VH-VL binders against p42126. Designs and how they scored, part 2

Target 1, 258 residues: p42126
Amino acid sequence: QRVLVEPDAGAGVAVMKFKNPPVNSLSLEFLTELVISLEKLENDKSFRGVILTSDRPGVFSAGLDLTEMCGRSPAHYAGYWKAVQELWLRLYQSNLVLVSAINGACPAGGCLVALTCDYRILADNPRYCIGLNETQLGIIAPFWLKDTLENTIGHRAAERALQLGLLFPPAEALQVGIVDQVVPEEQVQSTALSAIAQWMAIPDHARQLTKAMMRKATASRLVTQRDADVQNFVSFISKDSIQKSLQMYLERLKEEKG
Key: E = the ipSAE of ESMFold2; O = the ipSAE of OpenDDE; V2 = 0.75 times the mean of E and O plus 0.25 times the DockQ between their complexes.

## First folded at step 1 (VH-VL)

Design b5 (framework fv_bebtelovimab; at its last look DockQ between E and O 0.05; V2 from the best seeds 0.00; counts 0 for: pae O 13.4 > 2, unsure alone 73.4 < 75, placed apart)
Fold by ESMFold2, look of step 4:
Structure b5 (fold): chain C 258 residues (1-258), chain A 124 residues (1-124), chain B 109 residues (1-109)
Amino acid sequence: as target 1 above (258 residues)
Amino acid sequence: QITLKESGPTLVKPTQTLTLTCTFSGFSLSTSGVGVGWLRQPPGKALEWLALIYWNDDKRYSPSLKSRLTISKDTSKNQVVLKMTNIDPVDTATYYCAHIRYSGYEFPYYFDYWGQGTLVTVSS
Amino acid sequence: QSALTQPASVSGSPGQSITISCTATSSDVGGYNYVSWYQQHPGKAPKLMIFDVSNRPSGISNRFSGSKSGNTASLTISGLQAEDEADYYCSSYTSSTYVFGGGTKLTVL
């Protein structure tokens, strides 16, 4: 099981822990389990909020699973990207209060997940970071992820961060606004519970409609362009230069583990 | 080739617990996104969904029957079991098990492969 | 009663086109992008004909098509054949539950 759900129905909260070894890469199987688990919680009236966190030491999520994007068929790339889009759409438009308890490194696709949440708490550990570093791998963040970052930290900060592939350490993450709080590592979970309680103090109907109104334009841009976004991804990721870069990066990861 | 087959008693008495087994081949409940559901159809009446279990043991139940239903699986035996307590004559129906699969991007709003069904008659 | 309403019966002659409707009778039914259609011959299991309003599974004749307008989904069978005589059910998905229409008996004259 790659997603552990620890319910507290009496409090109206569930903790969703990522357990996809070694580093919570967003494999197709992990994406599938995330959506199934989220859909169940969204449709259970005993739950009003979910805390997303990691069961893996030192990492929240390392991001997209590069093995899904390297050495595969174009059909596989298309299916994979549709699954990435599906997770983002469901998280971004969720009727639940979502809080990220970021207890580890949060690059790329990990930051994608965190940016969908209503509130983000990062552990104050200099080894942890958050950001969209795709350009460091020669990859361009999709427009809907650019939109999400821009909505969170503003156009100028997002423009600089995306072009340079910046990963923000805790103090910088707080200052730029990509996270809402930075706390000692042992306080991350209790801080997430306190934050969720503040959101849940608001009547569900009004809170949910307000969130939907604020997010509708950004979500609709992807929905209306979904197939084109898939085709752009498949075309880009299939380039020989990109495939070579991904293979070299994957080989480097094997050497570091060996 | 995906196939499913229902088995269990054909005649039961009121208040008993009905136990139905779905035995399948051509797929595994170890496969991510795979699920097996149970449905029924009273004679001459419409289909009614009962329960669903996914490969990761996530379980779903019809709200109107939830208190009477238990679904479970045995992945190694390729089986899914449905139990329904406190059987009543209105539960007389043909019971079907059916396959469902979430591919990671096409959420399964439908059942694509069905067993041939087993008629369960509840005595008056 | 059922959140999805279908006519009890419809009939047509061989070669004609017929349409079976499926209308939400309650606002609690989920979006109609989740509508599917099943064909059931007497004594047989249901067979999936259409999913997600208008998509055909592989192996289903292009004589079967689906559409929606407002709160109503439709199944259209063109070039009606004797083998199309069956019961037809629409279904939808909402709040992690599957709901079915009451069914429509298609008679081929």
Scores: ipSAE 0.394, ipTM 0.766, lowest interface PAE 4.2, mean pLDDT 90
Fold by ESMFold2-Fast, scan of step 1:
Structure b5 (fold): chain C 258 residues (1-258), chain A 124 residues (1-124), chain B 109 residues (1-109)
Amino acid sequence: as target 1 above (258 residues)
Amino acid sequence: QITLKESGPTLVKPTQTLTLTCTFSGFSLSTSGVGVGWLRQPPGKALEWLALIYWNDDKRYSPSLKSRLTISKDTSKNQVVLKMTNIDPVDTATYYCAHIRYSGYEFPYYFDYWGQGTLVTVSS
Amino acid sequence: QSALTQPASVSGSPGQSITISCTATSSDVGGYNYVSWYQQHPGKAPKLMIFDVSNRPSGISNRFSGSKSGNTASLTISGLQAEDEADYYCSSYTSSTYVFGGGTKLTVL
């Protein structure tokens, strides 16, 4: 089981804990379990909000599983990218209140998950940074993720962050607005429960329609061109220079662990 | 090749509990991403989804019928069982079990292989 | 009582192209591409023809194609053949449930 769901039914909230060792990378199996877990909670009338966090502190999610993006077939890359799109669409458009309780490092695809949420809380630990650092690996964030960041922190800050591949430590993350609160690590869970209660105080119908209205244009931009985005990703990731860069990075990670 | 086959009573009386069994081959319910759902079709009417069980024992139910439905699996027997309580004449339908799988392309919001169906008539 | 509206019937001659529409009601939030199409011959189980708007399962003829515009999905059958005569059902996943259209009877004249 890669996703643990702990109900707090009295509060109308479930805590969804990532448990995909070693670093909660978004493998195909983990993507599948995340979407299925979200659907289960959306179907359960006991729950109106979900807190997303890591089962173990240290890493919220390291992001996309680079082994799904290197040394594989074009068909595999297409399937993987469709799964990533599916997770983003499901989270970004969810009728549940989503709060990220970021109790660890949150780069790239981890930041993708955090950005889909209605509210983000980051533990005040200088080792826990958040951001879309794809350019530092020689790859690019897709347009729909770029749009999501831009909607959150504004055009100027997003352009600087994306071009430079910035990872924001807690104080800078709060200043730029990529997170809404920074609190001592031991207070992240209780702060998330307090925050989600505030969002759930709003009548569901009005909150859900407002969320849909605010997010429809961004989501629809991907929905209308999913296949084109997949082909663009497959074409880009299959380039020899990109494959070589990813291979070197994976070998470096293996050497550091060994 | 994936095959599914429904079995159970063909005639049930009102207020009884209907128990249907889906026996399958060509896949395992221990495989990540795999699920089996139940659907029905009253004579001359549209298809209606009832329930779904995934490899990890996660269960989904039609909101309108949730209080009446229980889905379970026996992985060792390659079976999925659906129980529907307080049966009514309106529940007369052909009942189907069907395969679903996340295969890395798209999340599975569709059923790719279906059993032949079993007609259940509810009458006194 | 379906959330998806299909015409009750459609007809065509061999070699023609026909299109079956599937329109979501006002409950459709329009944000997802979760549209599938099933073919059902009399007395037989449904067969998946199209999934996720436009994708074909292995073994399905490229004469069958799917598309979506706004809240309306379409199944197009080109080069119509006698064996295409069947009931066609659209399906979508919305609000954490599977919904089906009322079905369209295709007659090949």
Scores: ipSAE 0.005, ipTM 0.500, lowest interface PAE 12.7, mean pLDDT 88
Fold by OpenDDE, look of step 4:
Structure b5 (fold): chain C 258 residues (1-258), chain A 124 residues (1-124), chain B 109 residues (1-109)
Amino acid sequence: as target 1 above (258 residues)
Amino acid sequence: QITLKESGPTLVKPTQTLTLTCTFSGFSLSTSGVGVGWLRQPPGKALEWLALIYWNDDKRYSPSLKSRLTISKDTSKNQVVLKMTNIDPVDTATYYCAHIRYSGYEFPYYFDYWGQGTLVTVSS
Amino acid sequence: QSALTQPASVSGSPGQSITISCTATSSDVGGYNYVSWYQQHPGKAPKLMIFDVSNRPSGISNRFSGSKSGNTASLTISGLQAEDEADYYCSSYTSSTYVFGGGTKLTVL
């Protein structure tokens, strides 16, 4: 329901469209459905590539669902963060070719999803920014996400981007290397199809093993420290000061929508 | 849609090697993060985890039984095989294979689909 | 050596709410937030009811809920029904192994 999968078995490609209104926030249910959808595609030998995109142009994903991290039990926070870890692990280690067709705003958790992909295409719209802006909310990115960004744009660029919580418009996003192509909005999907075909032209075995080698260090680090990472998150998010800040932010968002 | 089924001998003599096969459908062991595990339950007793194998052929064993267990997979046949050496009457149990979901790399966190189980009796 | 401790049995009347506890007896508790619950009817395979302390798989009734406080996880069954009569096992991983509790027999009176 929250993920629309449009398969083209003949082409060996499926398009996974985010459909979690209003802004494709990564709620627990949405996270779960994403993983399930991905697993189904991975289990079908007819598919070799997946394009991730939004069913509603304008927003790719607004990121993590703050309501999942505010006013809940520690157990809920733990479960939620584990789900986030799982999504990242599944996407980051997928044997499928993953291409993000970013047809909307892509902050925070949205950027997390995009960064797991092998290739990123961003629509040329000044309103569509991509980046990890956690620090603006007083939240630090986990080490595995930091590594993911660092592996994408380099250490110095990542260090600056994370500390300042930068969101990059299309031109800057391309320049810093967080996305691979910037194209007119109406060309995002077709460009993604062309790009994924290029990746799928590579022998799967060689490509997959190479991908695994490139990403093994980061993935393994999370796996070995998965529990500790969850505990750190729960400890952090449960702080009264953090909860208050999140609550205030949520209230502000409500006011802006009204 | 996910199903698993255990097969193998239902009667084994002491000191022999028990070989069990899990045949499954609805998923593939080529999928990243997917695994299959073996568990057992002696009559009237609690469940016990034995071993698991992941898509990348990584294997985990119960520490107490590691020296006796060998797990392997045939992805093309959708089968996982468990071998247990030096079988003893204490090993009499219903043996289950199960699908692992939302698993990291080191340990399974839960088994979401189970076979019906096969009772293995060890007797001379 | 870490273990999970459950009560041997619990009982309740139809419509009541009951809780089954699962306590980690070791201070070396790995998988602190990775507790699962399984339901097992006589002669049947276990069924996953709760994972990650409080999450329900698809198709599981919302009468089943999970929580955790300290080293004790709890399964709560509300609106108890006759079909809920079964054995229930908690599970987690600790000390480099996957472990189960001793099981709890739930009787519906």
Scores: ipSAE 0.000, ipTM 0.459, lowest interface PAE 13.4, mean pLDDT 90
ESMFold2 (binder alone), look of step 4: mean pLDDT 87; pTM 0.913

Design b6 (framework fv_bebtelovimab)
Fold by ESMFold2-Fast, scan of step 1:
Structure b6 (fold): chain C 258 residues (1-258), chain A 123 residues (1-123), chain B 109 residues (1-109)
Amino acid sequence: as target 1 above (258 residues)
Amino acid sequence: QITLKESGPTLVKPTQTLTLTCTFSGFSLSTSGVGVGWLRQPPGKALEWLALIYWDDDKRYSPSLKSRLTISKDTSKNQVVLKMTNIDPVDTATYYCARKYFDWLPSGYFDYWGQGTLVTVSS
Amino acid sequence: QSALTQPASVSGSPGQSITISCTATSSDVGGYNYVSWYQQHPGKAPKLMIFEVSNRPSGISNRFSGSKSGNTASLTISGLQAEDEADYYCSSYAGSNNVFGGGTKLTVL
């Protein structure tokens, strides 16, 4: 299984650990297991909050799986992107309190996951950066992810970060507001448990309705144009210039591993 | 307003290279989400897409004709050029250039077309 | 190989509604979700009538409407008029290709 769920049922909390080696890439299988795991927790009245973290420190998630986006059929790209949209919609609109305990590097799609959460804690390790770096790969963050970042750090900071493909080290991440706390790595889990307890102290009906009210416009923008966004992704990713760029990046990764 | 106009020879001999130029106004091929393509229609037959060039210089060709086609752009002149090698009588057709609009939301579509230019390939 | 299939001809009487189909194979499902439609009168350039399945460009009559069900897109012309007699082409983007249907000749009886 690529997702481990460890209950702390006395606290009403589950810890969801990413275990998709080597770097928790958002493969189609991993996306599917994440959504199923979230749905199971949402349907279990014992749980009111979920902490998302990596099973092993070092990488929270490296983001989108480039092998799902290169050398495949248009039908595969469509299915993949629909799964990415589904994960974002399910996480962003979840009635559970979501806290990301970021115990590793968090670029691109990893940052997508972290941004859906109500609260973000990052380990104070200069190797663990967070941000939407799609432009560094010659690709573009979709509008709904751009909206999510902009809602979190504001328009100007988001524009600069997205255009330049910035990855923020811990001190800068805290300063720009993409994360809420930076703590020593060994304290990330205990800090996440403390943070989620504060959010869970609020009556569920009031918290959930407020979250829905705050997030409805952003989520609805994707819901009303999901198919258009899928077709846009398929058309864009299938372009020769994009396929060549992704292929070159994958070749570079193979050389670094060898 | 947006306009496109095809130009080039109207009579071409077999084995020669056909060069067609599309000159446009009202938009720029440096603008994200736009492309210009070439299509043809033999007398009494269906429309056939030939080639497309996007704002980022990405090029797409009809698979059946790819080895014979080259598409290029000159952004400063607002022109897109199509070259077709080894011309044959079967290539006799009205050739159209058209703008393809693609805006990161939907799949693209050809929203403005030139008037077309008839190219006859003869003896 | 995958293609967009249209009927060769369709006919209707003035005031009636007609529908022209455009069918893709299942293998191209991801590339055929959005379709454009073009009208061509004899000796004239094609004119965009519908884009993104159901959207109409400014100046196109609301008598023209587009829809999609599964792998089949449809162009419907209501209140058929003599001036609607033309060839109609569907088109879609199939990953790396721009694909056009074979065209449908509409005859207004």
Scores: ipSAE 0.000, ipTM 0.406, lowest interface PAE 16.3, mean pLDDT 86

Design b7 (framework fv_bebtelovimab)
Fold by ESMFold2-Fast, scan of step 1:
Structure b7 (fold): chain C 258 residues (1-258), chain A 122 residues (1-122), chain B 109 residues (1-109)
Amino acid sequence: as target 1 above (258 residues)
Amino acid sequence: QITLKESGPTLVKPTQTLTLTCTFSGFSLSTSGVGVGWLRQPPGKALEWLALIYWNDDKRYSPSLKSRLTISKDTSKNQVVLKMTNIDPVDTATYYCAHLDYGEYVWGFDPWGQGTLVTVSS
Amino acid sequence: QSALTQPASVSGSPGQSITISCTATSSDVGGYNYVSWYQQHPGKAPKLMIFEVSNRPSGISNRFSGSKSGNTASLTISGLQAEDEADYYCSSYAGSNNVFGGGTKLTVL
């Protein structure tokens, strides 16, 4: 089981805890379990809000699972990228209030998840950085993820962050606006509960319609281009130079562990 | 080649419990993203979704029928079982089970079993 | 509420194109992005023709195409053939509730 759901039905809130060791990488299985868990909560009238966090502090999510993107078939890459798109579409357009309680490092795909939420809280620990660092790995963030970052921090800050592959430590993350609060690590959970209660005080009908209206243009751009985006990803990732770079990176990570 | 086949009683009396079994081959319900759904179609009427069970034993039910439905699986036997309580003549329908692979056809059921007609009559 | 509405019938001649609509009844209902279309010949199980609004399963003719505008999804069949005569159902998977339209009978004249 890679996703733990702790309900608080009396408060109308569930806490969704990532448990995909060692670093909550977005494997195909984890992506699928996240979507199914979200659907179950959306279909249950007991819940109006969800807090997303890691079961263990240290890493919120390290992002995409590089083993899903290296040494596999083009068909596998297509299926994987479609699953990534599906998670983003489901989270970004969810009718539930989503709050990310970022109790660990949050690079790349971890930041993708955090950016879909209505509100982001980051633990004040210099080791916990957040950002879209794809360019540092020779990879490009897709246009729909670029749009999500632009909507959050503005065009100029997003362009600088994406081109340089910046990871923001807590003070810089707050200053640039990629997170809404930075609090002592031991206060992240209680701060998330307070924040989600504030958002849930708004009548669902008005809040949900406003969220849909604000996010419609961004979501629609991916919906109309899903297959083209999949083909662009598959073509890019399948290049020999990219595959070799990913293989070298994976080998370096293994050496650092042992 | 993926195949599914429905089995169960063809005639059931009102107030009884209907038990239907889906037996499948060509895939495993241990595979991540795979599920089996149950659907029905009353004679001359539209299709209606009833329930879905995923590889991880996560279950989904039609909201209007949830109190009457129980779906379960036996992965070792390649079977999915649907139980519907307090059956009524309006439940007369052809019942289908169908394969769902979230990784291949997002929210598309393919293939379907041949269907089994269940008549509810006193 | 969140029912999907289809016309009861459509008709066309061989070689023509026809379009079948599938409309959500509420603008507040989410999940209609996961629109599927099924073809059903008399006495047979349904067959998946389109998934995710516009994608075709392997082996489905490119004469069948799907699209969506606002709250209305559409199935278009070009170059109509006699064997296309069947019932067509739209479906949307929204928040674990799989909703079907009422079905459309296509007659090829």
Scores: ipSAE 0.005, ipTM 0.445, lowest interface PAE 14.0, mean pLDDT 88

Design b8 (framework fv_bebtelovimab)
Fold by ESMFold2-Fast, scan of step 1:
Structure b8 (fold): chain C 258 residues (1-258), chain A 125 residues (1-125), chain B 109 residues (1-109)
Amino acid sequence: as target 1 above (258 residues)
Amino acid sequence: QITLKESGPTLVKPTQTLTLTCTFSGFSLSTSGVGVGWLRQPPGKALEWLALIYWDDDKRYSPSLKSRLTISKDTSKNQVVLKMTNIDPVDTATYYCAHRTFYDRSGYLEYFQHWGQGTLVTVSS
Amino acid sequence: QSALTQPASVSGSPGQSITISCTATSSDVGGYNYVSWYQQHPGKAPKLMIFDVSNRPSGISNRFSGSKSGNTASLTISGLQAEDEADYYCSSYTSSSTVFGGGTKLTVL
């Protein structure tokens, strides 16, 4: 089991802990377990909020699993990308209050997860950076993820961050607005509990309708073109130059570990 | 294969500055996820962590001793240096340097895998 | 004032199993899952026995195992041998600090 859920039904909150070693990569199995876990909490009227965090500090999530995107069939790439889209759609449009308690590095797909939340808290550790760094690997963030970042930090900051593949250390993350609070690592959990309680103090009907109103246009852009986005991803990732770049990167990672 | 060795004075007078050098082999402090830490153990007492330096020159210090400690590295020489100011007799201890595994792609986190033999530093007049 | 509490001493006979506890006084110390254990023989440097609660470095006997329950991590040594007689330290980690327990002296025989 790659997702651990610690319920506190009395408070209406569950803590969802990522446990997909070594670095909480968004593998097909992990994506599937995340969606199932979220759906179970959404269907349980005992819960109004979820705190997302890593079971182990150090890495919140390293992002997309590059082994799902290299040396595979086009059908596999399509299935993988559909799973990535499904996770984003389910998290971004969730009726639950979502708070990310970012107790580790949060690049690329990790940042995708964090950006879907209503509130983001980052541990004050210079090793824990957050951002969409896809361009540094020669790949691109999809338009719906670009829209999510742009809605969070604004057009100019998002364009600079995406083109350069920036990862923001804690002070810069707070300054640019990609996170809402930066606190000592030992205070991340208590800060998340405090924040989620504040959001849950708002009547659910009014909060949920406001969230839906604010997010519908962004979500609908993907919903209306999911298949086209899948085909664009498969076409792009299948290019010889991209596959070779990813193979070289994976071989380098393998050599570093021994 | 990985080895570390502490060197420095074995006898220091109160109020002086203690300088200790850790010389290592079998790894590079340019490798991501690697650091070197300093620890001490007074005779008959528990281990106490003092300072850490990582491959990217990030530095961490024990909160109680931070004002007295400076850690630095020379990657080309495979050395890490610890300086402790205003030495007191209570600083008498065996000082260790150790290889630190921080974060790597396998998800291994903060532990000291390889240790030097230690050097006893006595503080007396 | 000790952030990690260990018993001062534990004893056992050859062939027995013994357990050494390490209790965190607050849940913020080391993000409880980052527990390592070190063995130290007199006059020697500490040796890493367990990291990340239950993982063994290459070359460490499977007689040594780690676990946790609540705020207490445990080191268990099965099939106790004379050479296991040593001081054992638990340690935990945070983003900016490392903490060691007070140490436990294991006596064999």
Scores: ipSAE 0.000, ipTM 0.416, lowest interface PAE 16.0, mean pLDDT 86

Design b9 (framework fv_bebtelovimab)
Fold by ESMFold2-Fast, scan of step 1:
Structure b9 (fold): chain C 258 residues (1-258), chain A 123 residues (1-123), chain B 109 residues (1-109)
Amino acid sequence: as target 1 above (258 residues)
Amino acid sequence: QITLKESGPTLVKPTQTLTLTCTFSGFSLSTSGVGVGWLRQPPGKALEWLALIYWDDDKRYSPSLKSRLTISKDTSKNQVVLKMTNIDPVDTATYYCAHYPGIYEYDSWFDYWGQGTLVTVSS
Amino acid sequence: QSALTQPASVSGSPGQSITISCTATSSDVGGYNYVSWYQQHPGKAPKLMIFEVSNRPSGISNRFSGSKSGNTASLTISGLQAEDEADYYCSSYTSSSTVFGGGTKLTVL
């Protein structure tokens, strides 16, 4: 089981803990379990909010699973990217209050998950950085993820961050606005509980409709061109130069762990 | 209570432009979160979605028909208009307009429908 | 062919239960919760019976229920009545469009 759900039914809150060792990479299996877990909570009237965090501190999520994007068939890349799109769409448009309690490093796909939330809390640990660093790996953030970052931190900050593949340490993350609070690591969980209670104090109908109206244009851009985005991803990732870069990166990671 | 009614020509010639009007009551297309769609059904065949317009004038079209379709609204008259260019005998169908309560296109359900208007394309 | 496959017909006797299937030809994960079901009597407009896989609109009998497993959605009608005799269409969102199944004619024997 890659996702642990700890309910607090009295508070109307569940804590969703990522447990996909070693680094909570967004593998196809993990993406599927995340979506199923979210749907289960959305269908249970006992829950109005979800706190997303890692079961183990250190890494919130390392992001996309590069083994899903290298040495595989075009059909596999298409299926993987559809699953990534589905996770983003489900989280970004969830009727639940989502709070990310970021108790670890949060690059790339980890940042994708955090950006879908209504509120982000980051542990004050210089080892824990957040950002969309795809360009440093020779790949690109898709337009819908670019839009999500731009909506959060503004056009110029997003452009600089995306082109340079920046990972923001806690103080810079707070300053640029990619996170809402930075607190001592031991206070992340209690701060998340306090934050989600504030959001849940608002009547659901008004909060949910407002969230949907604010996010409709961004979500609809992907929804109306999902297949084109998949074909663009498959075409890009399948290029020999990109495959070689990913292979070299994976080999380097394997050597570092040997 | 929500009601919708389609109006327009019942017989059109190939190559002409078909214009259909949906007149509705019981809701306003200035209210956040609502839309109106157009669908059709050829005699004895399945339903096909054509177009959708939202309260904020955002528009969606069937990919296969997009080049032929224009959807517009007149909020003051409680009307939505669909235009289909270069009509062909295969476009013979009952055309429906319907209330769309979903905020996103992939919500994809229509809860109240007009009675439908049969449009025959013949020379 | 439609992107959603339904049996052409199904039949049952009054008081029995029947199930109508709707299978997507694509493994599009984005279609998981976008399933609706419509009832259509001859010469009438479609009527929404189920949306978002299993939700009933106000006024729809609890004899009608929806479910989904993988790429196959199902409409189940319990306690069949003569008035249930109609065409049933499933619908989903796939390939950037709302799509409909070919329809199933329910005959109440």
Scores: ipSAE 0.000, ipTM 0.461, lowest interface PAE 15.3, mean pLDDT 89

